# Ledger of designs, part 30: VH-VL binders against Cell division protein ZapD (zapD)

Target 1, 262 residues: Cell division protein ZapD (zapD), of Nitrosomonas europaea (q82wr3)
Amino acid sequence: MLYSSNAILLTVICYELPLSERIRMLLRLEDLFDKIDFFSARDTSFEHHAVLVALFEILDVTSRSDLKSDLLQELDKQRTMLEGLRSNPEVSEKALDHILQDIRAAFRGLLDIPGRIGGHLRDDEWLMSVKQRMSIPGAACEFDLPAYHYWLNLAPEIRREDLKDWITPFTPIRSGINIVLNMLRNSGKNCCYTAVQGLFQQAGSEHQAHLLRLHISSEFPCVPEISANKYALNIRFVPWRSDHKTEVYEEDIPFELTFCSL
Short names: E, the ipSAE of ESMFold2; O, the ipSAE of OpenDDE; V2, 0.75 times the mean of E and O plus 0.25 times the DockQ between their complexes.

## First folded at step 20 (VH-VL; framework fv_spartalizumab)

Design N1 (from K3 with light chain T100I; at its last look DockQ between E and O 0.83; V2 from the best seeds 0.00; counts 0 for: pae E 2.2 > 2)
Fold by OpenDDE, look of step 20:
Structure N1 (fold): chain C 262 residues (1-262), chain A 122 residues (1-122), chain B 113 residues (1-113)
Amino acid sequence: as target 1 above (262 residues)
Amino acid sequence: EVQLVQSGAEVKKPGESLRISCKGSGYSFTKYAMHWVRQATGQGLEWMGRIYPGDSDTRFDEKFKNRVTITADKSTSTAYMELSSLRSEDTAVYYCARVEGPLYGSYGMDVWGQGTTVTVSS
Amino acid sequence: EIVLTQSPATLSLSPGERATLSCKSSQSVLYSSDNKNYLTWYQQKPGQAPRLLIYWASTRESGVPSRFSGSGSGTDFTFTISSLEAEDAATYYCQQYYSIPLTFGQGTKVEIK
């Protein structure tokens, strides 16, 4: 809760539930890139360390999938679909042109990536040595990695240059992810509902969703627990920091729900 | 609560201009297109045009292209429809209605204003 | 422009009966790119603004009773009220948003006996 002048500033909290591993991966990567942006702009060694942690996590996440191919395919699919809607009266021409331009740029950028995503980091023996030590809890201390300790003690400007070199090659990947997730988030109709005494149930939709988005006012000290399958959606709102796991927030809660799909 | 509130009834003479406002509340104004539809007494619905307030993308029925102007003020979440060179045939109830957009939101007009009665008479 | 023709012009039925309304378009309103029919159904009661009931030809708007349904594809569409209630007395319009200008059918008036 944010307080301003002794008044509670109400905010809307968005909860996103991925319904596939593919979308879950994209959301995780988005979060990692957001962290990278935040910490790389700062000056402390702790913050720059956090950047490296996030980069290494990106390597791990991307090593398990063919993200490049997946993004290319999805961007191409979306491009084709959008081009087919150019004459549609409900489509903004300006918005359409803008997104198509972004898709083209991202697509080209992805094609230009040599080899595997993150190859530039994997080819750096020093970075990989750091990554290896960081995989061991607490094993990234000064005495474990003297060279890394040296780097952390360099001027922030110098570290930032290195970070830039390590982050920049991921730009096409990030762009592709952002485009796909934006499309996904905007693909569904936003609807308003009320959870009666903290409970909401809806029969399965004819459309398979890839992402559920819930918007809830922060004025309600509760958290949604969502269970979704092809047959039904169940949302249970539980009190924030409830001592009883079975406790339901026994108030009517208005919320917005969107079923998103690609 | 999501609602659209239109300006009050208008009485005009032939040749004059009309400006109707539609104020949106309870939702993100820039994420929805605003459509204008009119209905003469005892008649069907006639689409006039629409605007996306976010980027001011506008489309019209060619029937009204030379007489209608649709604008939107993001700061006040208000859309405007201006119709010039009014005729007796322009006597109708005018509605604003929102449609989700701008790329994937073709879900129909889900929220309507209360309507503005316009009478054009000599 | 796409012309939508609705039938019948008037439908008079008793409570509990099934109402079937037709909407035919002069051309297909199906986009091949996303495989969706850009057709909506609205309910309008006297003195009120239209109310959205169905979009994408067959998807019910939130809050719309289950007795209302839409079906069809391409050029032929059907709106159904499975069991009429007194409150369902209204004029029903189909509308296409496939191309400019957006157009409405002439409407079907449903009267409850």
Scores: ipSAE 0.611, ipTM 0.834, lowest interface PAE 0.9, mean pLDDT 92
Fold by ESMFold2, look of step 20:
Structure N1 (fold): chain C 262 residues (1-262), chain A 122 residues (1-122), chain B 113 residues (1-113)
Amino acid sequence: as target 1 above (262 residues)
Amino acid sequence: EVQLVQSGAEVKKPGESLRISCKGSGYSFTKYAMHWVRQATGQGLEWMGRIYPGDSDTRFDEKFKNRVTITADKSTSTAYMELSSLRSEDTAVYYCARVEGPLYGSYGMDVWGQGTTVTVSS
Amino acid sequence: EIVLTQSPATLSLSPGERATLSCKSSQSVLYSSDNKNYLTWYQQKPGQAPRLLIYWASTRESGVPSRFSGSGSGTDFTFTISSLEAEDAATYYCQQYYSIPLTFGQGTKVEIK
């Protein structure tokens, strides 16, 4: 967009709706890792506390899942499929070799994890005592956790050294997640549509997508409510703040939609 | 919004060279392949080659390999096709067309240029 | 080189009738690794560039009316217009992107009586 005296900065907002629990978990983990990267680069003890909250949430999510096995299976499936397309005239050999190298590196990294995901944190008795106290409202106060209070009062650079040591062992999981989500996001064709009076319906006998991606200009003060079933995809655009649950943003709204599958 | 705009019609003599431009707009130029297809009057479509501007990966129909050069300029979002040693049978309408994605996609040629009419005659 | 043979060469039908076009490939265009047939269908009207209708043999391009459909796998493909409209008068081409060189069928001209 060009700057002018009349310009308002408008953006295109992407809404991602996971259609399977596996993809929902990967998106949640991606979000948590993004927050960790952002806040660990900051300087305040408040922001570094937020890094630990996110790390402990990752421990909880990974303790309830077959994540390592799921990532290994998906990476191998995608590697096999991509190798079978090597002679395809629309495939760039350079792009193919690059993604295959990334897949192989992530696969090896996952195999090399020496135990449970996050074992380096779970085996740290001090960190686990902090985690336990943080589950109690207000219980991370200085008088309840004086050693943690001491750590929060160290120089930011010293805290970041510890944070790096706690974050880095997740790198194989992060790499696997990033590859799978990138492939998923690129797996579908982006198509342009218009919601008539805030409503859009597309018929189908069954929807096999794992992720829906919807792009809409921020100039429209509405959000998509998406439901999909065996017979149809329905999108209602509702005002972003509404006192009425059935209210529809009754304008014709251009948007883009992508069905993503692995 | 998305469009491919080709250079104008040309009249050439046998033995000369042809250079056609195709400027893309309204999309991310480096994320799509650019294909070249020609069509003689009353005839079918004939694929010539394609390039991925992002990494310069280029493929051709072998019958054109010694005569065709396909290039792209990322800074101007423009692809070029050059055909040398022209013959009367090179008289055709030449099209550029895009195809999404270097690994994912392959959804066919979804946007075409308007065509460039080339006549090769004495 | 993969040869695509279309039949019939010309099809003359009335509005509302069903048009059925065949495309036969000299070799399979199915990649078993992703289970997709790399075959497309285009519509071309005189003086215009081709327009994409169907990709992966059976997937309709966005904005293409539902009366257009494709089916088939491997070597034998069918394109159907379930209820002809006047604006459907055009030449229809199949095209493979399984191997180099990319090739087109010779076309089927659909005329409205």
Scores: ipSAE 0.533, ipTM 0.785, lowest interface PAE 2.2, mean pLDDT 88
ESMFold2 (binder alone), look of step 20: mean pLDDT 91; pTM 0.941

Design N2 (from M1 with heavy chain Y104W; at its last look DockQ between E and O 0.66; V2 from the best seeds 0.00; counts 0 for: pae E 2.04 > 2)
Fold by ESMFold2, look of step 20:
Structure N2 (fold): chain C 262 residues (1-262), chain A 122 residues (1-122), chain B 113 residues (1-113)
Amino acid sequence: as target 1 above (262 residues)
Amino acid sequence: EVQLVQSGAEVKKPGESLRISCKGSGYSFTKYAMHWVRQATGQGLEWMGRIYPGDSDTRFDEKFKNRVTITADKSTSTAYMELSSLRSEDTAVYYCARVEGPLWGNYGMDVWGQGTTVTVSS
Amino acid sequence: EIVLTQSPATLSLSPGERATLSCKSSQSVLYSSDNKNYLTWYQQKPGQAPRLLIYWASTRESGVPSRFSGSGSGTDFTFTISSLEAEDAATYYCQQYYSTPLTFGQGTKVEIK
């Protein structure tokens, strides 16, 4: 308990709803890379195991997509659009040059990736054997994978050297994802609304957004259930611990909403 | 609450200089441009210029060539507009207004100051 | 510089009627790179600062009633108040932010009978 008897620290919680499969994949990858950064900086074998789990999930997520091509296409689209606005009075030339430099570097880095994303991991027979056993409940125990058990018992610094080698080839992808998601998150204007008795509805726009961002104070113990498309947006605020049936958090709830698109 | 508060009304003589302040509060000052727009009594709106306080990128209407200076102080969240060599036709209400930018944004002047009435007379 | 010509100069209508205002630009304000029209609409009542209503020609600002709308592209733009209310008596300005200097139209004064 870190507050007085009658008060709590309130935060603003951001919920993001991807409205396309491409953006959904980018958000999943962003989350996985964030977890890799966090756990690889730690020292325990449990935390380094979690890094490998996240790396293998990245392989699975990217195996079902043309991610490199999609990122290259999007980065070039954004570069071309931004260059076309260089003389616009609302654009800061310094800010423009900075983002264009970042886009060019990410684009070049993506082009320089040899072969498929994650090929360095797929070509490692040992890592792939670990990955395969992890897909079987309980099958990654010490007696099932003695070489992996040995690796987990190495000094954290030695494991980190291996982890660095396995993570680093993803850097161009990560850079591309970060640029695209940053552009997306900054593409819309934040608008204030009130959900009447936990419900909100709005007619759609002339084009489909790619991401919705919703901000709500943690003082309201509810979560948004969002249904959105280019024709309509419906939001139900549900008590955060609920069986989800007909329960609605029946209070007027102020929240902020942003429609983001590329 | 987002607010832009301008300095008070002024009476000036021709040839003098004018300096109006605009203090922003309730938002990230460096993530918005500050624009200056004036309006003579009963007349339309005239854009003068704008600055992005974050990088000091500045643009002006060329009709104010060599007379207008627009600056910003990030530490006090305050923008300034200076107009020199005043003439009677500079009599107007002067507004500051913010605009989201500097790269992405809606580019609308979504919050305006209360206005500063300036009279230039001899 | 880009000249914005508004018409009519004055529009006098009864409550509940539809108001239609025109703004014509001497040059296109459409950027092909992002396919957006860099045109805004403002409302101004006497003694007050302007109020942003519409940006990108057709996108309504937060908190602006749904009876206000904008349309058009390139050089020809229209602002509509679908069902006029007494509080809508004001002068309406279009403004372009396509090129320096930013310019406003001369305004259309909407009067309620």
Scores: ipSAE 0.508, ipTM 0.779, lowest interface PAE 2.0, mean pLDDT 88
Fold by OpenDDE, look of step 20:
Structure N2 (fold): chain C 262 residues (1-262), chain A 122 residues (1-122), chain B 113 residues (1-113)
Amino acid sequence: as target 1 above (262 residues)
Amino acid sequence: EVQLVQSGAEVKKPGESLRISCKGSGYSFTKYAMHWVRQATGQGLEWMGRIYPGDSDTRFDEKFKNRVTITADKSTSTAYMELSSLRSEDTAVYYCARVEGPLWGNYGMDVWGQGTTVTVSS
Amino acid sequence: EIVLTQSPATLSLSPGERATLSCKSSQSVLYSSDNKNYLTWYQQKPGQAPRLLIYWASTRESGVPSRFSGSGSGTDFTFTISSLEAEDAATYYCQQYYSTPLTFGQGTKVEIK
């Protein structure tokens, strides 16, 4: 945390741009799980409702993909790669052992998942009835779902127990996602650049990344617009809440950029 | 700005111990390994060892294993290299250098300290 | 330990000429697990610390001019300056970080006529 002369708290904002659908899915799931963690620890019915919304979104996101197989494959790939680097002087032995243990644990957990991801929720007729109504905007009110209304009026402790039962089976999935994303985020070299008059361009083969990470100080009231392809990276910094879509933040902006790949 | 600042020049006698500090700034100290490299006058570069401040994982050249100690203080973002039983042959410029880590940061020593001149003479 | 042998010991060239430096490793520095060559090139000017130019044998460090390049794999590596400038007068070192201990070549001194 940096403090400006005006006692304004400055932070560094991280922007992550997924460059594949696979990585986009993982990031979305990560966000959903983070929300689940936050709201499940709270006490209000609104917060617990948010947990269910997130769980149902997880079901939808995972229904269209073979996430389990994908994670298993990626974890195995990473394990093999890391094991091959054990003797490398630039690798911390302690860190390596720790991550390999995590990979093994996650891998085992994923294998132990019976059937489809989220099957335990799909088999619950009551939950699925709630999900169905929630898919309709505003259709989850008391008069639409009396039983759900009853549940929302139970003691927070009771609701949390139910939430725990519904969330716990996703633990291996979350662990796998966390491991893969951590590996991805740490796979690239962090470099410092300056966008001259709000513009940055880079040409090169390094753009075969799966994830771009930008770190920018909040002291600059601008947002990065990133265009990346195999041939070039273009970053345009746009003033925050600009009325003109073509407007560029006309200042030099230092930022950090990392090209990440698995 | 990312920089490594080393302690000042040292003059030592044979048999004494040396301790050099290297303070990092402008980056996350625990995310990078700190390497120590020395260079005798007119000679090449010699790697001594490295530490990951985050978990204190250390590696050394066996040539120095019994004489060198590398430590790091996370609270001050400072790495230390101690060399005992000094010899005339230890006269050199000593450098600290960072390498990104601890698992995937194999990108070379991208930032170096200014060097610390060490003279060992009777 | 892995021994790196650089050649030539000294290279004297005129501005605008191409400089080609060799670094040979006593064993392969290629990891099959990630298919990367763990070799770096550094530039060192008198009285200064080394400067990283190339890592993974062929990737330029940020801010390094395009006239600098690295190539090779396994045991044979080449560092090239496409068009020498006066400021390029320095000693260039290759370094391996494939195994402990890390080792450097003996260096090639590039002189500008």
Scores: ipSAE 0.740, ipTM 0.881, lowest interface PAE 0.7, mean pLDDT 93
ESMFold2 (binder alone), look of step 20: mean pLDDT 91; pTM 0.942

Design S1 (from K3 with heavy chain L103S Y104S Y107S; at its last look DockQ between E and O 0.79; V2 from the best seeds 0.00; counts 0 for: pae E 3.5 > 2)
Fold by ESMFold2, look of step 20:
Structure S1 (fold): chain C 262 residues (1-262), chain A 122 residues (1-122), chain B 113 residues (1-113)
Amino acid sequence: as target 1 above (262 residues)
Amino acid sequence: EVQLVQSGAEVKKPGESLRISCKGSGYSFTKYAMHWVRQATGQGLEWMGRIYPGDSDTRFDEKFKNRVTITADKSTSTAYMELSSLRSEDTAVYYCARVEGPSSGSSGMDVWGQGTTVTVSS
Amino acid sequence: EIVLTQSPATLSLSPGERATLSCKSSQSVLYSSDNKNYLTWYQQKPGQAPRLLIYWASTRESGVPSRFSGSGSGTDFTFTISSLEAEDAATYYCQQYYSTPLTFGQGTKVEIK
């Protein structure tokens, strides 16, 4: 041991399981955009390389979907529902107007996107040549891509100007995803349960959920393996170490569970 | 433990003012609306109004027009209801109760304060 | 304002019997935009604050026994206790969240013989 001690902090860990392919895609995109925000603000060429990896992953995730159409439909559905509740005494008028303004802005921005999401990147021949090489692990070395190597050696502020130009056109998509996921996460009631000897089972519900959120204290060194079907929800808590993947963490484990739907 | 704790019982004379506090604990105070409901002896429940502490959006029953003021202090997680120009018919138990907004799946008034007994007499 | 009329005023039954309470609204409490009835049911015992049982006309609050249920839509609502227990002696109120002012029914007192 090189150091005398480390502090261990107890936290609550949230696990989110998407229950549809559409929600899975939105969560993946949210994660990628969060990483882009973090690394683009940094200074090293390694961190800016990571931004490009994330941008190219966004292109891959969106290549098999009609995300623009799906977001437009969902935003319009939510707008119509919220307007129909305007006179409801449980609705804050000021909060409603702010949400509706955000929905209108995201909807307009999506309509203004020419063609498919990420077209500004796909039409950039240089970026696409970098993307093609990067699909092979380790293949973006200086001898494979000298122009990219040159770009990585520019001052960080110069690289950030390019990164901003590549990231900014995604703003309407990011806004739409944020609105939809925020509504989804706030749509359910949180309930407390205990997994008996690391196992929990609940009979299926006719309530259709799109996202499952599970909260557990970090004091329990386990992770949830969740399987849901129309008959039952099954949660098996497994020790977090990889060499224990098939065994159950056999203790009584308190956790919180929320079923979210749009 | 989620809890709403109200200020204690009061005896008032007609024409005086009433101010009841309701302190919330064990939950995110700004995530819920705070409602005020009263109940006269042997009678049903009467809604007075509500506030969202996060943005101070307020609704109230028009019959209390010019007499009721509902406020909240986010820093102390405390809501207040003031009723002025008291009359003998204002004699009641006054409750605060929270409601989660519809964006989170409303559950109605799921937690109530213990009630504050107010007597208005000469 | 929306008037909620409950019937009967008093219901006196033996343990194990089914209790059926009615709540009728002077106007519909259904919002077409989300297709939900903004009507709740509360239980109140003497000297205590009300307890939430049912919201959106038919959804049981967490921790509420399964013998309690609600049904109905628009203007006509029913609350049922499938098998009465001694602890169910209380006054039951319906309430609407459709429009300001929020209003309660006058209550149905359930007594156990």
Scores: ipSAE 0.365, ipTM 0.701, lowest interface PAE 3.5, mean pLDDT 87
Fold by OpenDDE, look of step 20:
Structure S1 (fold): chain C 262 residues (1-262), chain A 122 residues (1-122), chain B 113 residues (1-113)
Amino acid sequence: as target 1 above (262 residues)
Amino acid sequence: EVQLVQSGAEVKKPGESLRISCKGSGYSFTKYAMHWVRQATGQGLEWMGRIYPGDSDTRFDEKFKNRVTITADKSTSTAYMELSSLRSEDTAVYYCARVEGPSSGSSGMDVWGQGTTVTVSS
Amino acid sequence: EIVLTQSPATLSLSPGERATLSCKSSQSVLYSSDNKNYLTWYQQKPGQAPRLLIYWASTRESGVPSRFSGSGSGTDFTFTISSLEAEDAATYYCQQYYSTPLTFGQGTKVEIK
């Protein structure tokens, strides 16, 4: 009996904690765009429905902020900073030029967006009617939205064309977000630490970060609870699916921590 | 654990060429620049050049530009430094060191190889 | 090239004393774009590779004891050991990574009496 030792492939899980509303928004949008990419590539009506849900969520998230202006400002800031580093020996000029090109492209694309982000969707009365109904739990059924039901029954290829039309205008936004988040994620030094008996504390001004990144091996059935303020960082590892909120994973846990800032 | 392991000691004659290897492990090889620094006995540190393995971008001190070649093999996570037309003055310990770019929160040569002793004598 | 001049050449102190090392650059190593000083401090013990202690002129590398600190901006920098320990006997180098070629100071040898 060849016991195929199912070598449980240990994976590293990355936990990201935004330390500002701005970064939180960007991460949320990134997630939504990732979902859009995933579902739009598929064929079922359920998956395409998920795309619309994500698009509508993007509208809601972006309506609460001046994302366009914020991205433009940040991209410009980063561009200026990077240009200043052109002669720095620690910077690859080729890589730098590539990044700068991407920034320029994203910046230009953002400028070309007429009006508010998602305006093309907001101007579509049919889509907005669908969005309105979807805001009510379970209110996107056939009898609520016959026209939407019709659309969901169209061939996947037809739906994908429509989805493409609705998604494409967000490309500059997505690009800008990706650039900013990539810069953010790459801005910090990764350090290895050990949480003793599931607890880790660090004091210092290093908490002026915009994003914390933790890498933890999946071999440890625990999740990090992070509390960060200007005075200290506290990480408590809690057992997975613990029924006790006060329970700590009482083992030493190695992890990587990065403080990221723009 | 992050480490850089260099090739062994070298004894060379004037006019010969030297090739030293530096293998990185425990980190993303392409995300860090690899610098080469040498140190003559009882002397200070002298920067020779660096390579960014990700795109093979290289920079050199002008004093070495015509004699030094720095390469990197991404598949083996190994950087190489070749110095031609060796002179007695090239006798030194040669170090490789990784550096994270300034775009990151950290900079400086944070990990060093153990050093390679090179003796150039007639 | 940017020339870094360290002083003193040798510093002999007793355990517990404060060590102050100077590094002066021929040109500013402060980037206006990010307002950072591209200066590092290394410790090197005999027979060993240098060890990074300080980067960005004042940021302590991970794992480096708190007794080590860096300060300064532009062209004048100071490295400080608040309370010397026997293990701190070494040569300390400043290094700039503002522009190529990278350059090091000539080093300050710290001896513990």
Scores: ipSAE 0.251, ipTM 0.675, lowest interface PAE 1.8, mean pLDDT 91
ESMFold2 (binder alone), look of step 20: mean pLDDT 92; pTM 0.944

